# VHH binders against Deoxyribodipyrimidine photo-lyase (PHR): the designs that were tried, part 20

Target 1, 134 residues: Deoxyribodipyrimidine photo-lyase (PHR), of Oryza sativa subsp. japonica (Rice) (q6f6a2r38to171)
Amino acid sequence: GPVVYWMLRDQRLADNWALLHAAGLAAASASPLAVAFALFPRPFLLSARRRQLGFLLRGLRRLAADAAARHLPFFLFTGGPAEIPALVRRLGASTLVADFSPLRPVREALDAVVGDLRREAPGVAVHQVDAHNV
Key: E = the ipSAE of ESMFold2; O = the ipSAE of OpenDDE; V2 = 0.75 times the mean of E and O plus 0.25 times the DockQ between their complexes.

## First folded at step 10 (VHH; framework vhh_7qbe_3)

Design x2 (from w7 with Y30S S54D S100D; at its last look DockQ between E and O 0.02; V2 from the best seeds 0.00; counts 0 for: pae E 11.4 > 2, grease 27.2 > 24.2, SAP .677 > .668, placed apart)
Fold by ESMFold2, look of step 10:
Structure x2 (fold): chain B 134 residues (1-134), chain A 115 residues (1-115)
Amino acid sequence: as target 1 above (134 residues)
Amino acid sequence: QLQLVESGGGLVQAGGSLRLSCTASGFTFSMGWFRQGPGKEREFVASISWDYGDTYYADSVKGRFTISRDNAKNTLYLQMNSLKSEDTAVYYCAADWGYDEEDYWGKGTRVTVSS
């Protein structure tokens, strides 16, 4: 089944280690690859909040256009990380690839998604990729 | 964990210039500069988006400061021209991940503008 890359930190299609890993898994199993991004609003730098949210949304629209140009399915969700298990089931995905993050809120979201998949789609492999800065 | 390291602060004569740098240890959604004078709250200075390079400035620095970012080096810059005594502060690099209730801050770099 398809490989789903849950984009969390590296919001780019080039030079993205987790995306490269997901693409490798998809190629090795001759399976399709899809990218998913799930929004959940958070405060950012109190004085710049409105401006930064606008920039984020514009950036995500451009990222979706870039993905379309590469014929890479891109799913943007406004309902938050809870939408990721539903996408995995809807696509019949075999694998979910996500970044590993030490940040508590991201780790909690990842744990919740993994827990849901273990209960509802136990055959789905979950791969967490550590980003590494040399 | 994400680390932000500022550099480029120092003592400068009024009317002079400084360029601050901030290197991030990983990817960020957006980055910006804040500053804090003695006994005051941190105030916004400038920010830049990760995608298109859109920039925003506090009114007090508009036209004098220029923010830029080199995504390949994960480095944020603040070019400060026509410095005034009221620009004296500790300048903090800040970043967010967009999904975190905690913003990320550097340790700061001190800028002192002498008259």
Scores: ipSAE 0.000, ipTM 0.144, lowest interface PAE 11.4, mean pLDDT 77
Fold by OpenDDE, look of step 10:
Structure x2 (fold): chain B 134 residues (1-134), chain A 115 residues (1-115)
Amino acid sequence: as target 1 above (134 residues)
Amino acid sequence: QLQLVESGGGLVQAGGSLRLSCTASGFTFSMGWFRQGPGKEREFVASISWDYGDTYYADSVKGRFTISRDNAKNTLYLQMNSLKSEDTAVYYCAADWGYDEEDYWGKGTRVTVSS
């Protein structure tokens, strides 16, 4: 099945070690690669500074454009990380790759998603990659 | 940079209906409609969020106008029913004004309601 890269931190395709890791896995298994980004719910977003939100939005626009240019399926979720397990199951993905974020809410969301997959899709491999240390 | 293009404006009789569209060149977190009537300042009409699809309306249009969006098409709609002469204005599409430091606005589409 496809490999899904869940982008948690670096909103870029270039020089992204987690993406490279995911791409390697996809190539090795002759499977498609997809990228997913989940916007966190309103309380998290609204607490950020306007400048930070602007940066995030502009980054997402660029990310979508880059993904399209590379013919890389890109999924943007506005309902939060809770939508990621459903995507994995819908695509019949064999592997979920997620990068690391130092933010506590993101880490907790990652743990929740991993927990869900362990229960509902135990055959899915989960790789957590520190994009800064790989 | 984000581009917004409005369409659907025109002349309509009072009590009639009109549907406006706004196409965005890319992802938007929020979109909305504003309008500027003759001799008046620009005023808020309606908005819709991306995250939850929450809608907000000015009191003057509540119950008559409906805002919606097609995320797959990056298109915003404004269904205007029971139109009144006071609805006559240039309607502007806007995006992410509450989140991005840069304001994104369309060039506007003219709506004229005749009595």
Scores: ipSAE 0.253, ipTM 0.624, lowest interface PAE 1.8, mean pLDDT 89
ESMFold2 (binder alone), look of step 10: mean pLDDT 83; pTM 0.843

Design x3 (from w7 with F29W Y30S; at its last look DockQ between E and O 0.05; V2 from the best seeds 0.00; counts 0 for: pae E 10.6 > 2, grease 30.1 > 24.2, placed apart)
Fold by OpenDDE, look of step 10:
Structure x3 (fold): chain B 134 residues (1-134), chain A 115 residues (1-115)
Amino acid sequence: as target 1 above (134 residues)
Amino acid sequence: QLQLVESGGGLVQAGGSLRLSCTASGFTWSMGWFRQGPGKEREFVASISWDYGSTYYADSVKGRFTISRDNAKNTLYLQMNSLKSEDTAVYYCAADWGYSEEDYWGKGTRVTVSS
């Protein structure tokens, strides 16, 4: 099945070690690669400064454009990380790759998603990659 | 930078209908419609969020106007029914106002409702 890269921190495709890891896995299994990004719902997003949110939105626009240019399926979820397990199951993904974020809410969301997959999709491999230390 | 392009404006008789469209060049967190009538200030018409698809309407258009969006096409719509002369205005598409430091606006499309 496809490999899904869940982008948690680095809103970029270039020089992204987690993406490279995911791409390697996809290539090794002759499977498609997909990229997913989940926006955290309010109030988390609203607590950010306007400048930070502007930066985030601009980054997502660029990310979507880059993904399209590379013919990478890109899934943007606005309901939060809780939508990731459903995507994995919908695509019949064999592997979920997620990068690391130091933010506690993101870490907790990652743990929740992993927990869900362990229960509902035990055959899915989960890789956590520190994009900064690979 | 984000570009917004409106279309669908024109001349319509009172009681008639018109459908406006706005195409965004990329992802938007929120989109909405504003309008500016002759001698009036710009006023809010309707908005729709990306996250929940929540819709909001000005009291003056509730029940007559419907806002919707196609996220796959980055396109915003405004279905205007039961149009009145007071609906005559230049209608502007807007995005991400109140969320980021930058507000994005279209150039507007003119709607004229005749008696």
Scores: ipSAE 0.224, ipTM 0.624, lowest interface PAE 1.6, mean pLDDT 89
Fold by ESMFold2, look of step 10:
Structure x3 (fold): chain B 134 residues (1-134), chain A 115 residues (1-115)
Amino acid sequence: as target 1 above (134 residues)
Amino acid sequence: QLQLVESGGGLVQAGGSLRLSCTASGFTWSMGWFRQGPGKEREFVASISWDYGSTYYADSVKGRFTISRDNAKNTLYLQMNSLKSEDTAVYYCAADWGYSEEDYWGKGTRVTVSS
């Protein structure tokens, strides 16, 4: 089944080592590849946040357009990381690839997603990729 | 149109407590409280995120105020303890809605702290 790349750190399609790894897995198994992004919560600081959210949203729209141009399915979720297991199940995915992050909120979200998958879709392989030692 | 409705404001003696509520008409990613005191600019008080309940507080209220939310009811709470006269303000509920760049605000609820 399909390989899902859960974009956690790099919001780009070029020069993305985790995406290259996921693409390699998909090619090796003759399976489709899809990309998913789930928004993480940020501090609610309305004035300072508005311009940063605008930049983020424009960047995500550009990323989605770039993915469409490459015939690469792209899924964007506003309900947070908890939506990732549902996508994996809906697509019948065989593999989830996630970037490694040293940030505690990201690690906790990944652990929760992995726990859900072990209970609800135990056949799904999970790969964490450490793209760089930072 | 997302709507936010506050309640729970009132008059309270210094050192006392109040609990504010805010009900949202739909899904929000983050919710928070702001306040505007007499002759002052509107300032951030506290916020809480939808997932995992991450909370953030202004320094002036840390340890005295507690923010929480009930996602099933789309309701935000602010428990205000050890109230001081400088906490006197109109308190506004605010929300961040997904990909919208627009701010969403309630009409406010007045809190008056007497000494």
Scores: ipSAE 0.005, ipTM 0.168, lowest interface PAE 10.6, mean pLDDT 78
ESMFold2 (binder alone), look of step 10: mean pLDDT 83; pTM 0.843

Design x4 (from w7 with Y30D S54E W97T; at its last look DockQ between E and O 0.03; V2 from the best seeds 0.00; counts 0 for: pae E 14.4 > 2, grease 25.2 > 24.2, placed apart)
Fold by ESMFold2, look of step 10:
Structure x4 (fold): chain B 134 residues (1-134), chain A 115 residues (1-115)
Amino acid sequence: as target 1 above (134 residues)
Amino acid sequence: QLQLVESGGGLVQAGGSLRLSCTASGFTFDMGWFRQGPGKEREFVASISWDYGETYYADSVKGRFTISRDNAKNTLYLQMNSLKSEDTAVYYCAADTGYSEEDYWGKGTRVTVSS
């Protein structure tokens, strides 16, 4: 079934280890690949400086355009990380690949998503990788 | 050379409502409202994304304020309900164009909420 890459940290399609891993899994099983990004709730974003928020939003628009040019399905969720399990179920995905992040709010969101998948789609494999070259 | 012109400010009693408008002279990407109260730095109030229509609100205004946008008229709105004296501020419209990293600002419109 399809492979879903849940982009958590790095808003890029190039030099992204987690995306490379997800693409490899999809190719090895002749399965489709999709990318998903879920915008975190406002309490988390209110701690960010305006420039940092502006960079995120502009980056997401460019990323969506780049994905469309490559015919790569890209899903942007405004309802937060809880939308990721629903996407996995809707697509019938076999694998979720997620970025690793040391930030507490991100780790808690990832744990909640994995918990949801274990309850409602226990056959889905979950891989966590670091998306950075460093 | 983008220009942003706010309107709709004024004096209103606590518990009342006002609607602010901001007309842009050209294309904008994200738009938002900021405010500056007496002796304070400008603070975020609300924003709306251009291509997804997603809205964001400061905690102090959630449930009371609604941001919206009419792209055909290049106009951003802020519906402010259940106003409190703490909402007294100069309200600024802000936008970006996606062609630079600099944001654009209006001159502001004053909102005064009387007890």
Scores: ipSAE 0.000, ipTM 0.105, lowest interface PAE 14.4, mean pLDDT 79
Fold by OpenDDE, look of step 10:
Structure x4 (fold): chain B 134 residues (1-134), chain A 115 residues (1-115)
Amino acid sequence: as target 1 above (134 residues)
Amino acid sequence: QLQLVESGGGLVQAGGSLRLSCTASGFTFDMGWFRQGPGKEREFVASISWDYGETYYADSVKGRFTISRDNAKNTLYLQMNSLKSEDTAVYYCAADTGYSEEDYWGKGTRVTVSS
């Protein structure tokens, strides 16, 4: 099945070791590679008012465009990391690759996703890639 | 959780320059500078987006202040030129992570501009 790279800390396609890792796995098994991003956007305060959600999503749309240019399916979820297990199951993915983040909310989300997969999709391999030195 | 640490504040004469830095412990989306002067409310100074590096400035600092960031160093900068006494304030770094319901703030760095 496909390999899913869940983009967490490294918000880029170039020079992304987690992505390269995922790509290597996909190539080795002759399987498709997909990129997923789950966001809990909070509008940033600008000029005494908060920015609209759309402002935060522009960069992600750019990432999606870059992914499209590389023929990489890109899935953007605004409902949060809880949507990742459903994507993995929907795609029949064999592997989930996630980059490491030291942020507590990200770690908690990752743990929750991994826990869900262990219960609901025990055959899915989970790879955590530490990209601190990238 | 994300930590933001400001530095670079100090005493400077009017017309002088100062460069503030803010180091983040992790990934951030939008980042910005705010300030709170004596007896005043906290006010927006400048912000920079993570996506395209879009910059926004308060009218009071346009043309004098420049915000920038180095993603490789997870560091935000504020170059302050032509400083005025009105710029005297505690300057705070702020950041959005996209993974939290709350914005993150630094402890602030004090800038004092003497006439």
Scores: ipSAE 0.013, ipTM 0.271, lowest interface PAE 7.9, mean pLDDT 85
ESMFold2 (binder alone), look of step 10: mean pLDDT 85; pTM 0.872

Design x5 (from w7 with Y30S W97L S100T; at its last look DockQ between E and O 0.11; V2 from the best seeds 0.00; counts 0 for: pae E 10.2 > 2, grease 26.1 > 24.2, SAP .699 > .668, placed apart)
Fold by ESMFold2, look of step 10:
Structure x5 (fold): chain B 134 residues (1-134), chain A 115 residues (1-115)
Amino acid sequence: as target 1 above (134 residues)
Amino acid sequence: QLQLVESGGGLVQAGGSLRLSCTASGFTFSMGWFRQGPGKEREFVASISWDYGSTYYADSVKGRFTISRDNAKNTLYLQMNSLKSEDTAVYYCAADLGYTEEDYWGKGTRVTVSS
């Protein structure tokens, strides 16, 4: 089934090694590719500046438009990383490709998502790739 | 557009308790409480995230205040125990959507702690 790329770190469609890896997997299995982004919770005190988050979200809207122009399904979730397993199941995906991140909250979210998939969709392969520095 | 309505403010004796509520008219990502005392700048009190339920507290209220939410009712709560006169302020409910530039604010509810 489809390959889902969970975009975490490198938020662009060009020169993105994790996306290229996911596209390669999809091509090798003659399967579709989809991209997903899930917003992480943001405590008010941990945010450096509201401008930085606003800039991120405007960039994500532009990425969604660019993906649509390329006929690449793009899913933006505001409910957080817990939405990723539901998408994987809804699409009948065979593979989830995720960015590597050294940040503890991101690693914990990835572990939780992988745990959910192991329980509810054990046939789904999970690949973790560094989108920025391959 | 998102609307936030606070309630539950009032006069309470030092050492007493009060529960504040804030009802949101729609989806929120993070919600929190801020306060502004007489002649003071607005300060952070507590926040809670929708997805992972992470809570954060200002040092001045840690151990005395508890933030919680009821997603079915779109309602945020602040349980305030062991109140001190320094807690006297207008308390504002705030929210962000996690993907917009704007924070949303309620009109505030006044809490007065008497000695």
Scores: ipSAE 0.006, ipTM 0.168, lowest interface PAE 10.2, mean pLDDT 78
Fold by OpenDDE, look of step 10:
Structure x5 (fold): chain B 134 residues (1-134), chain A 115 residues (1-115)
Amino acid sequence: as target 1 above (134 residues)
Amino acid sequence: QLQLVESGGGLVQAGGSLRLSCTASGFTFSMGWFRQGPGKEREFVASISWDYGSTYYADSVKGRFTISRDNAKNTLYLQMNSLKSEDTAVYYCAADLGYTEEDYWGKGTRVTVSS
C-alpha cells in the first residue's frame, strides 16, 4: 500500500529529510507516496484580523501547487490530526511517516494517531523521523 | 507549552530605528508581530510564513518595517525603521503550531517613540 508522510515539523517539500525517508520507502516497495498536513486554520485569530488566516492559506495553496507540480498527492485537513488515521485507512496505506517534534502538544497528537492505528490498523508501520538527526 | 519571549523594546526618537526579537522555546508554524497602543485594540503588524518565508505587513508599516525569521534559532525579528509616534505600543510576538486551535503569545515589549 501507499506510504503517507504526515508533515509536522519540516513543513516544506525541499530539503525535507522526513519526506526523503518516506520517498525512499515508497520507492523500495514500488508504492505511491502521499503527503498529509493537518491544519487548524486559526492563525492569530485571538483578538486579531481574519486576513491573517488568508495569509496562511495562500502559503498552503502554494505548497499544494508545488506538490501537484511534483505529482505528489497532497491532503490538507482543517479538522486536526484526528483526520490522519482515517486517511491512512482510506488509502490502504502500509506505512505512516511522521516528523518528530520536541513540543508536547505535537507528541501528544502523534501518540494519539499512533494509538488509533495500533488499534484499528495494526498492520500499518509507523516511522518517526527526526530530520535534525538524519 | 510553547513560550515566546520578546526583547529589544525601548525609547527611540521619531525617525529612528529599533530591532525587536522574539525567541520561541520550540518549533512554530506561523509567527508574527502584533501591537497595542494606548487606548487602542491589538492590531496586526507583520507575519512571516513557515513554508517559503513570505512576509505580510499592515499597510501602516509597509516600507518601514521588515520581519524576518531564523528557524535554526527559533527566533523572529522585526526591524523597525523611520519610526513614528503612532508606532508607540506594546509589541507582542505571536505564533501557532498549525495543528492546534490555540495561539501562543509573548508578554510583549514596549516601544516608545518620542517627538
Scores: ipSAE 0.014, ipTM 0.263, lowest interface PAE 6.9, mean pLDDT 85
ESMFold2 (binder alone), look of step 10: mean pLDDT 84; pTM 0.856

Design x6 (from w7 with G26T Y30D S100D E101S; at its last look DockQ between E and O 0.02; V2 from the best seeds 0.00; counts 0 for: loop humanness VH .125 < .165, pae E 10.6 > 2, grease 31 > 24.2, SAP .679 > .668, placed apart)
Fold by OpenDDE, look of step 10:
Structure x6 (fold): chain B 134 residues (1-134), chain A 115 residues (1-115)
Amino acid sequence: as target 1 above (134 residues)
Amino acid sequence: QLQLVESGGGLVQAGGSLRLSCTASTFTFDMGWFRQGPGKEREFVASISWDYGSTYYADSVKGRFTISRDNAKNTLYLQMNSLKSEDTAVYYCAADWGYDSEDYWGKGTRVTVSS
């Protein structure tokens, strides 16, 4: 099945080791690669942090354009990380790759997604990659 | 990990000019400047996009400040002209990288405009 890269921190395609890892897995199994990004709901986006939302959204626009140029399916979810397991199941993905984030809410979301997959899709491999240190 | 380092701050007289720089340790998409004056909340100053180079400015700085970037050097600039006492603040560099976090902000550079 396809490989899904859940982008959590490094909002870029170039020089992204997590993406390279995911691409390698996809190539090794002759499977499609897809990228997913989920906007976290409140209260993650606090008032002080919301000032950066414009940067985030414009970055996502660029990211989507880059993905399209590379013929890389890109899924953006506004309902939060809780939509990731459903995507994995919908695509029949064999592997979920997620990059590392030091943010506690992101780590908690990752743990929740992994927990869901372990229960509902135990055949799905989960890889956590530190894109900064690989 | 991404690091942003601001420079160029200092003391300047009202009506004067100052040029700030921000160097990113690696590639970033959109970059921008924020500032926090004494007893005030941090506020948006200016931003520049990677893809189109589109610039955006706060109303309070339009016509006086110019944001630019050198992608080859991963460096962001803020040319500040016609400075006012109200521009006194710590200026912070920011970039869109993943989720919103102060971890991706620079430590800031202080700009003081004397009357």
Scores: ipSAE 0.017, ipTM 0.258, lowest interface PAE 7.0, mean pLDDT 84
Fold by ESMFold2, look of step 10:
Structure x6 (fold): chain B 134 residues (1-134), chain A 115 residues (1-115)
Amino acid sequence: as target 1 above (134 residues)
Amino acid sequence: QLQLVESGGGLVQAGGSLRLSCTASTFTFDMGWFRQGPGKEREFVASISWDYGSTYYADSVKGRFTISRDNAKNTLYLQMNSLKSEDTAVYYCAADWGYDSEDYWGKGTRVTVSS
């Protein structure tokens, strides 16, 4: 089944080693590739977050347009990381490829998603890639 | 647009308890409580993330206040126990609704703690 790349850190389609890894897995198994990004905003300093979120959202809108031009399915979720296991199940994905991040909230989200998949879809392979160690 | 409606404020004796509620008219990401005491700047009290329910508290309220959220009802709660006179303030509900919008604030609910 399809390979899903869960974009966590490296928000680009070019020179993205985790995306290249996911594309390689999809090609090797003659399977489709999809990209997913799930937003989870920081909980503090609500007023200060809006400028930083605005910058992020403008970048993600450009990224979605670039993906559409390349006919690469791109899923942007505002419901957060908990939507990733549902997408994996809905697509019948065989593989989830995720960026690695040293940040505790991101690691906790990834651990929760992996835990959900191990319980509910144990046949799904999970590859965690750190593009900064390539 | 997003509207936040607080309720549950009032007059209580020191050592007492009070529960504040805030209902959002639509989906929100993070929600939190801030307060403004007489002659003071607005200060952070507590917040809860939408995703995993992580909670954060100001040091002055840790162990006495508990924030919680019912996502199905779009409602935020603040359980305030062991209230002190310094907790007297107008309490504001705050929410982050979108990635390109301003922060949203309720009109506030007054809490008065008497000795």
Scores: ipSAE 0.006, ipTM 0.155, lowest interface PAE 10.6, mean pLDDT 78
ESMFold2 (binder alone), look of step 10: mean pLDDT 83; pTM 0.845

Design x7 (from w7 with T28I Y30S W97Y S100N; at its last look DockQ between E and O 0.39; V2 from the best seeds 0.00; counts 0 for: pae E 10.5 > 2, grease 29.2 > 24.2, SAP .695 > .668)
Fold by OpenDDE, look of step 10:
Structure x7 (fold): chain B 134 residues (1-134), chain A 115 residues (1-115)
Amino acid sequence: as target 1 above (134 residues)
Amino acid sequence: QLQLVESGGGLVQAGGSLRLSCTASGFIFSMGWFRQGPGKEREFVASISWDYGSTYYADSVKGRFTISRDNAKNTLYLQMNSLKSEDTAVYYCAADYGYNEEDYWGKGTRVTVSS
């Protein structure tokens, strides 16, 4: 099945070791590669919310466009990390690759996703790549 | 949890320059500067994205302020040129990770522009 890279920290396609890792796995198994990004509906809820959300979304749009140019499926979820397990199951993915984040909320989200997969899709391999040195 | 520490604020004469810094304890998808002047609401100043370094500015600072980032140092900068009295404010560093509903803020650094 496909390999899914869940982009948690390195918001880029170039020089992304987690993505390279995922790509290597996909190539080794002759399987498709997909990238996923989960966005909560309320980023930067400040007085200038529109501009704050705007610069984040514009970055994501560019990222999506670059992914498309590379024929790399890119999935953006606005419902948060909780949508990742459903994507993995929907695609019949064999592997989920996630980059490392030292932030507690991100770690908690990752743990929740991994817990879900262990219960609902025990055959899915989970790889966590430490990309903090990139 | 993420910590943001601003520095570089101070007293400067109108027309002068100042450079602010914000050091983050970890990786951030997007960072930006906000400010709150006396008796005013907090307002957007500038932002920069991680992936492509795209910059965005408030109309009031465009052409005078430059936001930049050193990814290796996890440090955000705001070069402020041609400062005006209306630029007087506490400047705050902000970060967004996109994976939670919380905003991350520094404690702020005070910039005072005298005429």
Scores: ipSAE 0.013, ipTM 0.252, lowest interface PAE 8.4, mean pLDDT 83
Fold by ESMFold2, look of step 10:
Structure x7 (fold): chain B 134 residues (1-134), chain A 115 residues (1-115)
Amino acid sequence: as target 1 above (134 residues)
Amino acid sequence: QLQLVESGGGLVQAGGSLRLSCTASGFIFSMGWFRQGPGKEREFVASISWDYGSTYYADSVKGRFTISRDNAKNTLYLQMNSLKSEDTAVYYCAADYGYNEEDYWGKGTRVTVSS
């Protein structure tokens, strides 16, 4: 089944090691590749951060347009990370690839997503790639 | 908990330049600078986001200050040019460790701009 890359930090299509890894897995199994980004429920709280969220969303829409030009499915979720398991199940994905992050809230979200997948889609492999350590 | 260490403050003449740095002990999701002048409330100065490295500035410093970061050193910089007496303040580094947490703050570094 398809490979889903959960984009967490490296929000680009070029020079993205985790994306390259996900693409390699997809190619090796002759499977489709899709990219997903899910916003966390509570935005960063610096005093100007709410306007910064607007800039983030506009940047992600430009990234989605670039992905469309490359015929690469790109999913942007404005709900929480819980939308990732739903996408995995809806696509019948075989693999989820995620960026490595030492941040506690991101690790907690990943743990919750993995827990959901173990209960609801136990055949899905989860790979974590450290794009900044490669 | 996470610690942020500022440096680079000092006394500088109006019109001069100064570069502040802030080193974090671990990975930081997003970082920024705030300042508190004598008798004033703490105010936002600049930030750099985790996404595309988008930068944001308070109107009072736009065009004069530049925020940047060096991911290899886990260090945030604030280049302050064309300094004015109104820029006199204690400058604080702040970080957002994640969406569900309060901001983390450094101890601050003092900048004094003499007229």
Scores: ipSAE 0.006, ipTM 0.163, lowest interface PAE 10.5, mean pLDDT 76
ESMFold2 (binder alone), look of step 10: mean pLDDT 79; pTM 0.803

